# Designs tried in a protein design chat: VHH binders against A disintegrin and metalloproteinase with thrombospondin motifs 9 (ADAMTS9). Part 27

Target 1, 201 residues: A disintegrin and metalloproteinase with thrombospondin motifs 9 (ADAMTS9), of Homo sapiens (Human) (q9p2n4r1735to1935)
Amino acid sequence: LPQNCKEVKRLKGASEDGEYFLMIRGKLLKIFCAGMHSDHPKEYVTLVHGDSENFSEVYGHRLHNPTECPYNGSRRDDCQCRKDYTAAGFSSFQKIRIDLTSMQIITTDLQFARTSEGHPVPFATAGDCYSAAKCPQGRFSINLYGTGLSLTESARWISQGNYAVSDIKKSPDGTRVVGKCGGYCGKCTPSSGTGLEVRVL
Short names: E, the ipSAE of ESMFold2; O, the ipSAE of OpenDDE; V2, 0.75 times the mean of E and O plus 0.25 times the DockQ between their complexes.

## First folded at step 20 (VHH; framework vhh_6fv0_2)

Design w6 (from f34 with T50N S52D D56S Y110W; at its last look DockQ between E and O 0.79; V2 from the best seeds 0.00; counts 0 for: pae E 3.2 > 2)
Fold by OpenDDE, look of step 20:
Structure w6 (fold): chain B 201 residues (1-201), chain A 123 residues (1-123)
Amino acid sequence: as target 1 above (201 residues)
Amino acid sequence: QVQLQESGGGLVQPGGSLRLSCAASGFTFSSYYMYWVRQAPEKGLEWVSNIDSGGSSTYYKDSVKGRFTVSRDNAKNTLYLQMNSLKPEDAAQYYCAKDLTWEDSSGYPWDYRGQGTQVTVSS
């Protein structure tokens, strides 16, 4: 069995983009092969739960009083806020790119992402400029359930920026992660940089 | 190179009025939100009021609503704070502060502020 999309081309003579079964770390996984007409096809994982549970957001509101955290940190669109943060955006994901050699999700690949508001936001990334009072409003969500993959124990996030804070929760099986990140201004991103390490379940 | 100079503070009795001014230079004044903040003895900086770049929208701390009025004259690069019905708890050093830019990588809110002007309220 092929171990990557390039081998799919070689072994099966396939040239069409689509779902293929690949042998990954000793298990059969369904992988979407993109760019099969090229010499360098890319591997993607289709997210079963799609946009609703796989998204990244840079929140766009800033408190008029940037030293407070009103409503115990709960988001409210009717807040006393400025709504002109130009870096704000919301991206959702149907598929995510995976490097099968390193077993890293390539978080910056937005080929199968949809940005419904503002600027594109990488996978597993969130941020805001809401407050300097440890009041994060940016959100990200990862749901790998049904893909055959999970995040490794080494998967972690770093906070970047001014007065940056993050609250990130990962499920025991590593298939689910949700995070709130922000600052004045701040964000969180996977510590591996542009990649997030996964394992085969 | 940002310069802010507050003036207009003084000693008043409870119920009295003061009008603070802030002269701005070294940046495009009309492009920024401006803030009034204050610091009372043994307390930290606290937000009092801010105003958008054009002066069309104003915002206030709840305790000063109805008593304080922020305004600006962009042609004169000046910010104002009219303070009426002053209370003892309003006594503080008052600062004019420039908004941070969206891309600022460091700094606390109101880092760009003047030397302040002292407001004392006492009978």
Scores: ipSAE 0.812, ipTM 0.935, lowest interface PAE 0.6, mean pLDDT 94
Fold by ESMFold2, look of step 20:
Structure w6 (fold): chain B 201 residues (1-201), chain A 123 residues (1-123)
Amino acid sequence: as target 1 above (201 residues)
Amino acid sequence: QVQLQESGGGLVQPGGSLRLSCAASGFTFSSYYMYWVRQAPEKGLEWVSNIDSGGSSTYYKDSVKGRFTVSRDNAKNTLYLQMNSLKPEDAAQYYCAKDLTWEDSSGYPWDYRGQGTQVTVSS
């Protein structure tokens, strides 16, 4: 069985984008191959739980008084806020790109993401410019359940920016991660930059 | 280089009025929200009021709402705070401050502020 999309093309004569079964680290995984008409097809994982459980957000509201954390940190539409953070956006993901050589998710590949508000936001990232009082509002969610993959224990996030904070919760099996991230202005990103390490379950 | 200079403070009796001014230079004043903040002795900086870049929307701390009025003159690069019905609790050093954007996120809240002007309320 082929071990990447280029081998599907070479060994099986396939030339169309689509789902193929690949042998990855001794396990059979369903991988979406894109760009099969070229010499450089790319591998994607179709997310079983889809857009509703796989999204990234940069929150667009900014407190008039950035030194407070009102509502015990809860998000409210009636906050004393400005809606003027130009970096704001919301992206949800049907598929994510995987580099099968390094076994990393390529978080900045948005080919199969939908941006419903503002700017595109990379997978596994979140941020805001809401408060300097450690009151994060930006959210991301990852659900890899059913894909045959999980994040490794080495997958971790860093906070970047002024007053940046994050609250990241990972499931024990590495298939689910949720985060709240923000600052004035701040974001959380995977500590490996644009990649997140995964393993085959 | 951002330059902000506050003036107009002084000593007033409770119930009195003062008008503060803030002369701004070193940035495109009309592109930014502007802030009034204050600091009492041994306390942190406290938000008082802010105003949008065009001057059409104004916002106030609850305890000063109805008593203070923020305004701006973009042709003169000047921010104002009209303070009426002053209370002893309003006594503080008052500062004007430039808003931060994503591109300016390298500082603390209100790092772009002047030296301040003192407001004292007593008889």
Scores: ipSAE 0.364, ipTM 0.756, lowest interface PAE 3.2, mean pLDDT 89
ESMFold2 (binder alone), look of step 20: mean pLDDT 78; pTM 0.787

## First folded at step 22 (VHH; framework vhh_6fv0_2)

Design x1 (from w4 with T102Y; at its last look DockQ between E and O 0.88; V2 from the best seeds 0.00; counts 0 for: pae E 2.9 > 2)
Fold by OpenDDE, look of step 22:
Structure x1 (fold): chain B 201 residues (1-201), chain A 122 residues (1-122)
Amino acid sequence: as target 1 above (201 residues)
Amino acid sequence: QVQLQESGGGLVQPGGSLRLSCAASGFTFSSYYMYWVRQAPEKGLEWVSNIDSGGSSTYYKDSVKGRFTVSRDNAKNTLYLQMNSLKPEDAAQYYCAKDLEYWYSGEPWDYRGQGTQVTVSS
């Protein structure tokens, strides 16, 4: 059984992009092979829960008073805010790239990402410039349920920027992660810099 | 170098009025939001008002709404704060502050002047 998309080409003579079953760490997983006409096809994982639960956001609103955290930190679009944070954006993901050698999600690959607002935001990344008062509004969501993959315990995030704060929650099985990140200005990104480590369930 | 110089403070009775001015230099004044902040004795800096770069939108702390008016003259590189119906709780050192670039690492109102003292007393 093929272990990567390149092997799919070699073993099956396949040249079309699509879903293939690969043997990954002893289990058969469905992997989307992209660029099968090339010598360097890439492996992607189709996210079952799609855009609604797999997204990354840099929130664009900034409080007129950056020293406060109104509404007990809850987001309100009718806040006393300015909407001019140029780094703002919203990206949702239908597929995510996986490096099968390192078993890491390549969070910066946006080939199958949809940016509905502003600038593209990498997977598992969030931020804002909302407030300097520990009031994060940027959000990211990861749902790997149904893919056969889960995040390992080593998958962590770092906060970067001025007054940067993060509130990140991971499910016990590692298939679900939600995070709020922000600062003045701040963000959260995967700690490894190379991606998010995953394991086969 | 960013320079801000506040003026117009003084002693007034409750219910009185003051008009503060802020002379700006060292940056493109018309390109930035400008802020008024104040610091009362034994209190930290607090936001009072801000105004967008063009002067078309103004925002106020709830406690000063209807009493204070922020404005700007970009041709003169000057920010104003008209303060009417002054209350004892308005007494503070008032500062004008330049909006920070989003990449700046520091406090929200690091670029501010020396301030002008407002005292409200019978």
Scores: ipSAE 0.836, ipTM 0.951, lowest interface PAE 0.5, mean pLDDT 95
Fold by ESMFold2, look of step 22:
Structure x1 (fold): chain B 201 residues (1-201), chain A 122 residues (1-122)
Amino acid sequence: as target 1 above (201 residues)
Amino acid sequence: QVQLQESGGGLVQPGGSLRLSCAASGFTFSSYYMYWVRQAPEKGLEWVSNIDSGGSSTYYKDSVKGRFTVSRDNAKNTLYLQMNSLKPEDAAQYYCAKDLEYWYSGEPWDYRGQGTQVTVSS
């Protein structure tokens, strides 16, 4: 059985993008192969729970009074806020790219992401410029359930920026991660040193 | 260099009125939100009011709503605060402040003037 999308081309004679079963770390995994017409096809994992549970946000509202954390930190549609953080964006994901050699999610590959507002936001990333009172509003969500993958213990987030705060929660099985991140201005991203490593379940 | 000069402070009786002005230079005034903040002795800076770059939208701390009015004249590069029905709790040094760019890593209100003193019943 093929171990990457290039082998699917070579061993099966396939030339179409689509879902294929690959042998990954001794187990079968369903992988979407993209760019099969080229010499360097790319491997993606289709997210069973889709874009409603897999998204990344840099929140676009900024408080008029940045020294407070109103509403006990809850997000409100009627916020006394400015919608003017130009770095803001919202991306949701149907598939994520994986490097099968390193078993890393490539968070910056947005081929199968949909950006519905503002700038594209990499997978597993959130931020804002909302408040200097450590009141994070940006959110990301990861749901790998049903993909055959989970995050390893090495998957870490780094908070960056002025007054940066993150609240990252992982499920015990490593298939769910939610994050609440922000600052004045601040964000959280997976560590470039350890990456966003996954294992086959 | 950003320059902000507040004026119009003084001594007033409770219930009285003052009008503060802020002359701005060294930046494109009409491109930025502008703020009024204040500081009482031995207290931190406190947000009072702000106004959008065009002057159409104004925002106020709850305790001053209905008593204070912020405005701006972009042709004169001037910010104003009309303060009515003044109370002893309003006594403070008042500063105008320029909005920060989102890439700026400093503190809220870093770009402010030297302030103008408001004293109620002294």
Scores: ipSAE 0.396, ipTM 0.783, lowest interface PAE 2.9, mean pLDDT 91
ESMFold2 (binder alone), look of step 22: mean pLDDT 82; pTM 0.827

Design x2 (from w4 with T102V; at its last look DockQ between E and O 0.24; V2 from the best seeds 0.00; counts 0 for: pae E 6.6 > 2)
Fold by ESMFold2, look of step 22:
Structure x2 (fold): chain B 201 residues (1-201), chain A 122 residues (1-122)
Amino acid sequence: as target 1 above (201 residues)
Amino acid sequence: QVQLQESGGGLVQPGGSLRLSCAASGFTFSSYYMYWVRQAPEKGLEWVSNIDSGGSSTYYKDSVKGRFTVSRDNAKNTLYLQMNSLKPEDAAQYYCAKDLEVWYSGEPWDYRGQGTQVTVSS
């Protein structure tokens, strides 16, 4: 069985984008092959739980008084806030790109993402410019359940920026991750040293 | 090159009024939110009020709402704070501060003047 989308073209004579079974690390994995009419098709994983459970946010509100963390850190629509953080955005994902050689998610590929507000935000990324009192409001969510993949234990997030904080929760099986990240201004991203590595279940 | 100079402080009785002024130079005043913050002895800086770049939207700490009014004159590069019904708890060094750029990695209100003292005593 083919081990990447280029082999699907070569071995099966396939020319259409679609779902194919590939042999990855000795196991079958369902992979969406995109760009099959080109010389360089790309491998994507279709997210079973879709864009409602797979999204990335840079929150756009900033406190007028950045030295507080009102409502014990809960988000309120009626906060004393200015809605002027120009880096704000919200992206949701139906599919994510995977590099099958390194078994890493390519978080910056947004071909199967929808940006419903502001700027595109990479997968597994969140941030804000809300508060200097370590009061993160930006959120991301990852749900790989049903894809045949899980995150490895090596996946780490780093916080970047002034007063940056992250609160990241991973499920024991590595299929679910949620993050709450921000600063003044700050974000969290997967560490460049570890990347966002997955394994086949 | 940011220069901010506060004035108009002094000694006043409870219930009295003062008007603070802040002369700004070294930046495009009309492009930034401006702040009033205050500091009592041995305490940190406390947000009092801010105003948008055009002067149309004003915001206040709850304890000063209805007593203090922030305003600006962009033609004169000047920020104002009218303080009415002053209370002993309002006694502090008052600073005007320029809004920070989002890429700035320092503290809130790092660009402030030397302040003007407000003393409220019976």
Scores: ipSAE 0.546, ipTM 0.848, lowest interface PAE 1.9, mean pLDDT 92
Fold by OpenDDE, look of step 22:
Structure x2 (fold): chain B 201 residues (1-201), chain A 122 residues (1-122)
Amino acid sequence: as target 1 above (201 residues)
Amino acid sequence: QVQLQESGGGLVQPGGSLRLSCAASGFTFSSYYMYWVRQAPEKGLEWVSNIDSGGSSTYYKDSVKGRFTVSRDNAKNTLYLQMNSLKPEDAAQYYCAKDLEVWYSGEPWDYRGQGTQVTVSS
C-alpha cells in the first residue's frame, strides 16, 4: 500500500488529484493528493467538519480605550471600537497540508483555505489589536475529528507581540482545539516553526 | 521627532469650562487618530476621548459625554478639548497623544506631550 502520494503515482499510475487511501503509521488514512500531475504531489487531509469548526481569525476591531477589557472580555460587534485594523482577516479550512515524513500539519499552507474577510490567516493562528488589558478576541478553531489524526501533546502555541495573551483549550484526545488570542497587537501561533505535530489515532 | 504640546489648563470652579489645545509636529497630523488622556493623582492614565484623522468621528469616556467635546484643525496641526461643566473628579494632568502604529511595541499613548494641569476647586 502506498505511504504517500508519490507512491500512489508509482504504484497505481494515478495522475489525478483526489482522495486516496494511504498506509500511515500502520493505519489506512484517507489523504487528498494534490498536484498528482507533477513530480511533487502534496498530501492534504480533508477536514470532516470543514469551515464551521476549522478557521483562523485576526480580529479587526480595536477598542477606543485600549486599556480596558469591556463586557468581561466578551466579543461585541457594537463595541466602542475602531474597525480599521488592517491586519484583520478570516480564513476557513476544508483541507490542511500534512507532511507525512515529519507528521506535522503545515499551518502556513493555504491552498485549500478560504479567506472570507481581510487577509489570509494561517491555520491554528489567531490575533488582534483589541486591547492591552489581556482581552483577546482573535479566534482559531481546529477539529480533526473523523480524519484519523489528533494533535500530539507536543503541539503547543506561543504568544507573540505586545501585551499578547492566549487562552487555548485542547480536548483530551487532541482532536479539538479552540483558542482566543490577541494583544496590542498580539497573536498566537504554533510553537514549532514547522507546524503542528499530529499522530494517527 | 513627534512633538506634542498641550496648553489651556488651569484652575476653575466646579461647573466651569476650559478649552485645551494641543500643538502637534513631527508627523503627518491629519493621518492619525488623536487622543486625550488624563492622569489624576495616584491614578493611572485613563482614556478621555479620541477623534479620527479627519475629525468626523469623536468618541468619549462615559463620564465626560455631553460635557467634553474633542475637535481638531488639521490645517493648524492642533487638537482641542472643550471641557464644560467641569467636576472635581475631572481634575488631572491632561495629555494629548498620537495614535500608535500597529507595529509599535509599547504602552498606549507613549507619544504624548508634557501635559497641562486641570484643577477643579471651589
Scores: ipSAE 0.824, ipTM 0.946, lowest interface PAE 0.5, mean pLDDT 95
ESMFold2 (binder alone), look of step 22: mean pLDDT 80; pTM 0.814
ESMFold2, look of step 23: ipSAE 0.063; ipTM 0.542
ESMFold2 (binder alone), look of step 23: mean pLDDT 80; pTM 0.816
OpenDDE, look of step 23: ipSAE 0.565; ipTM 0.831

Design x3 (from w4 with W103Y; at its last look DockQ between E and O 0.73; V2 from the best seeds 0.00; counts 0 for: pae E 5.6 > 2)
Fold by ESMFold2, look of step 22:
Structure x3 (fold): chain B 201 residues (1-201), chain A 122 residues (1-122)
Amino acid sequence: as target 1 above (201 residues)
Amino acid sequence: QVQLQESGGGLVQPGGSLRLSCAASGFTFSSYYMYWVRQAPEKGLEWVSNIDSGGSSTYYKDSVKGRFTVSRDNAKNTLYLQMNSLKPEDAAQYYCAKDLETYYSGEPWDYRGQGTQVTVSS
């Protein structure tokens, strides 16, 4: 069986984008092959739980008084805040790109993401410019359940910004990660040193 | 070069009034929210008031509502704070600040002047 989308093209004569079964690390994995009409097809994983459970957010509200954490950190539409953070965005994901040589998710490939508000936000990224008082509002969610993949233990996040805080929770099986990230103005993103490495279940 | 210059502070008795001014230059004043913040000895910088770019929406710390009025004159690039019924707890160095659009590595507000001292005698 083919081990990447180039082999599907070469060995099976396929020229159409679509789902194919590939042999990855000795196991079958369903991979969406994109760009099959070119010399550089790309491998994507279709997310079973889709965009409702796979999203990245840079929250767009900024408190009038950034030294407070109102409502014990709960999000409210009627906050004393401004809806004007220029870096804000919300992206949700139907598919994510994977580098099958390194077994890493390529978080900045947004070909199969939908940005419903503001700027595109890479996979596994969240932030805000809401508060300097440890009050993160930005959210990301990862759900790989049913894809045949899980994150390895090596995945780590880096917080960026003088006021940045993060609270990241991973499931024991590596299929679910949720994060709260933010600061004035802060974000969290996967560490460049570890990347988002996955394994085949 | 962005400049903010505060004036109008002084010594006043409790219940008195002062009007602070902030002369702004080096940026498009009418495009930004503007802030008044203050700092008392042994305290951090605290928010007092802010006003939107057009001057139509104003916001206040609870302890100054009804006593302080923020306003702006975009033709003169000037921000104002009318301070009435002053109390000893209002004594502080007052700064005007420009809103920040992007990441900030220091204080949460962009203030640059020396500020203006408000002293309220017991």
Scores: ipSAE 0.173, ipTM 0.634, lowest interface PAE 5.6, mean pLDDT 88
Fold by OpenDDE, look of step 22:
Structure x3 (fold): chain B 201 residues (1-201), chain A 122 residues (1-122)
Amino acid sequence: as target 1 above (201 residues)
Amino acid sequence: QVQLQESGGGLVQPGGSLRLSCAASGFTFSSYYMYWVRQAPEKGLEWVSNIDSGGSSTYYKDSVKGRFTVSRDNAKNTLYLQMNSLKPEDAAQYYCAKDLETYYSGEPWDYRGQGTQVTVSS
């Protein structure tokens, strides 16, 4: 059985992009092979839950008073805010890039991401410029359920920026992660510059 | 170099009025939100009001709404704060501050003047 999309080409003579079953770490996984007409096809994982639970957001509202955290930190669109944070954006993900050699999600690959607002935001990334008072409003969500993959224990996030704070929750099985990140201005990104490490369930 | 110079402070009785001015230089004044902040004795800096770059939108701390009015004259590079019905709790050093760049690493209102003292006493 093929272990990557390049082997799919070699073994099956396939040249079309699509879903293929690959032997990954001893288990069969469904992998989307993109660029099969090229010599360098890429592997993607189709997210079962799609856009609704796989998204990254840089929140665009900024408090007029950046020293407060109103509403106990809850997001409100009717806040006393300005709406001009230029870095703001919202991206949702149908597929995510996986490097099968390193077993990492390449979070910066946005080939199958949809940016519905503002600027594209990498996978597993969130931020804002909402407040300097530890009041993060940017969100990201990861749901790998049904993919056969989960995040490893080494998958962590770092906070970057001014007054950057993050609240990130990972499920025990590593298939679900939700995060709130922000600052004045701040964001959270995977701690590894190369992506998020995953394992086969 | 960003320069901000506040003026117009003074001593007034409760219920009195003051008009603060802030002369700005060293940056494109008309391109930035401007802020009024204040610091009372033994308290930190607190937001009072801000105004958008064009002066069309103004925002206020709840405790000063209806009493204070922020405005700006971009042709004169000047920010104003009309303070009416002053209360003892309004007594503070008042600063005008330039909006920070989104890439700036610093405290809110780092770009501010030397301030002007407002005292409210009978």
Scores: ipSAE 0.840, ipTM 0.949, lowest interface PAE 0.5, mean pLDDT 95
ESMFold2 (binder alone), look of step 22: mean pLDDT 81; pTM 0.820

Design x4 (from w4 with T102Y W103D; at its last look DockQ between E and O 0.11; V2 from the best seeds 0.00; counts 0 for: pae E 2.1 > 2, placed apart)
Fold by OpenDDE, look of step 22:
Structure x4 (fold): chain B 201 residues (1-201), chain A 122 residues (1-122)
Amino acid sequence: as target 1 above (201 residues)
Amino acid sequence: QVQLQESGGGLVQPGGSLRLSCAASGFTFSSYYMYWVRQAPEKGLEWVSNIDSGGSSTYYKDSVKGRFTVSRDNAKNTLYLQMNSLKPEDAAQYYCAKDLEYDYSGEPWDYRGQGTQVTVSS
């Protein structure tokens, strides 16, 4: 059984992009092979829950008064805010890139991401310039349920920027992660410079 | 072309005072929030204070509240920062900025001047 998309080409003579079953770490997983016409196809994981639960956001509103956290930290579009943060954006994900050698999600690959607002935002990344008072509004969501993959314990996030804060929650099984991140201005990104480590369930 | 020129920095003893000025040109000064930011050695850029376009609302970093006062003269296209009771930890390069923004990578995106150096030492 093929272990990567390149082997799919070699063993099956396949040249079309699509879903294939690969033997990964002793289990069969469905992997989307992209670029099968080339010598360097890439592996992607199709997210079962798609856009609704796999997205990254840089929130675009910033308080006139950056010293406060109004509404008990809850987001309100009618806030006393400037609404022109140029770095703002919203990206949702149907597929995510996986490096099968390192078993990491390549969070910066946006080939199958849809940016519905503003600038593209990498997977598992969020931020804002909302407040300097520990009031994060940027969001990200990861749902790997149904993919056969889960995040490892080593999958962590770092806060970057000024007054950066993060509230990140990971499910016990590692298939679900939600995060709020922000600052003045701040973001959260995976701690690994290469991506998010995953394991086969 | 947006231009900002800070001045008024210098060497003071702890407890001393300085008044920074920022001369603005190349944009409608009275239409924009203005910001003071600073960068100390081996530290990142940090927000210090900002003031709304009309000068009616002012906001401050907690550590400078009660000591620093931001103001503006829209007729002169000038932003000010009165710094009293200066502490060693206030030593930094001070910048005025038209907007306080960072790009997605966390790098400064704002328009700011070359800055003015504030040194606090006994």
Scores: ipSAE 0.356, ipTM 0.718, lowest interface PAE 1.1, mean pLDDT 92
Fold by ESMFold2, look of step 22:
Structure x4 (fold): chain B 201 residues (1-201), chain A 122 residues (1-122)
Amino acid sequence: as target 1 above (201 residues)
Amino acid sequence: QVQLQESGGGLVQPGGSLRLSCAASGFTFSSYYMYWVRQAPEKGLEWVSNIDSGGSSTYYKDSVKGRFTVSRDNAKNTLYLQMNSLKPEDAAQYYCAKDLEYDYSGEPWDYRGQGTQVTVSS
């Protein structure tokens, strides 16, 4: 059975983008092959729960008083805020790219992302410039349930920036991760040392 | 490089008024939000008020809203705070502060003057 999208072309004579079954680490996975008309097709995982549960956000509001964490850290539309953080954006994902050799999610591939506000935001990242009082508002969400993949326990996030802070919650089975990340200004991204490694369930 | 000089403080009775001013230099004053912050003895800096770069939008800590008015004159590079109905809780060293750049890695309100003392006699 084919082990990547290039082999799908060779072994099955396929020339159309679409879902194909690949043999990955001894298990059959459904992989979306993109760019099949070229010599460099790319492998994507279609996210069963889609955009509503797979998104990345850099929050655009900034407190007038950056030394507070109002509303017990909850987000409010009526905050005493400036909407002037130029790095703000929101991206949601129907598919994510995977490097099947390393089993890494390629977070910066936005081919199947939709940016509904502001700048594109890579998968698994979040940030803001809201508060210096440990009050992260930027959010990301990962839901791999139903894909046949989970994140390995080695996946780590790093926080960067002034007063940077993160609150990241991983499910025990590695299929769900949610994060709140921010600072004055700050963000969280997967560590370049670990990346976002996945395993086949 | 950034220089801020506060003035206009003094001793006032409860219910009285003071007008603070802040002369700014060493940066493009009209491009930045400006802040008034204050510090009582053995306390941290407390946000009082801020104003957008053009002077059209003003914001206040709840306890001073309706009593204090922030304004600016961009032609004179000067920030003002009109303080009415002063209470003993308003007694503090008052500082004028410049808004921070997004990549600044220090503390909120690091760019401030030496302050001016407001004393409210009970």
Scores: ipSAE 0.550, ipTM 0.846, lowest interface PAE 2.1, mean pLDDT 92
ESMFold2 (binder alone), look of step 22: mean pLDDT 80; pTM 0.808

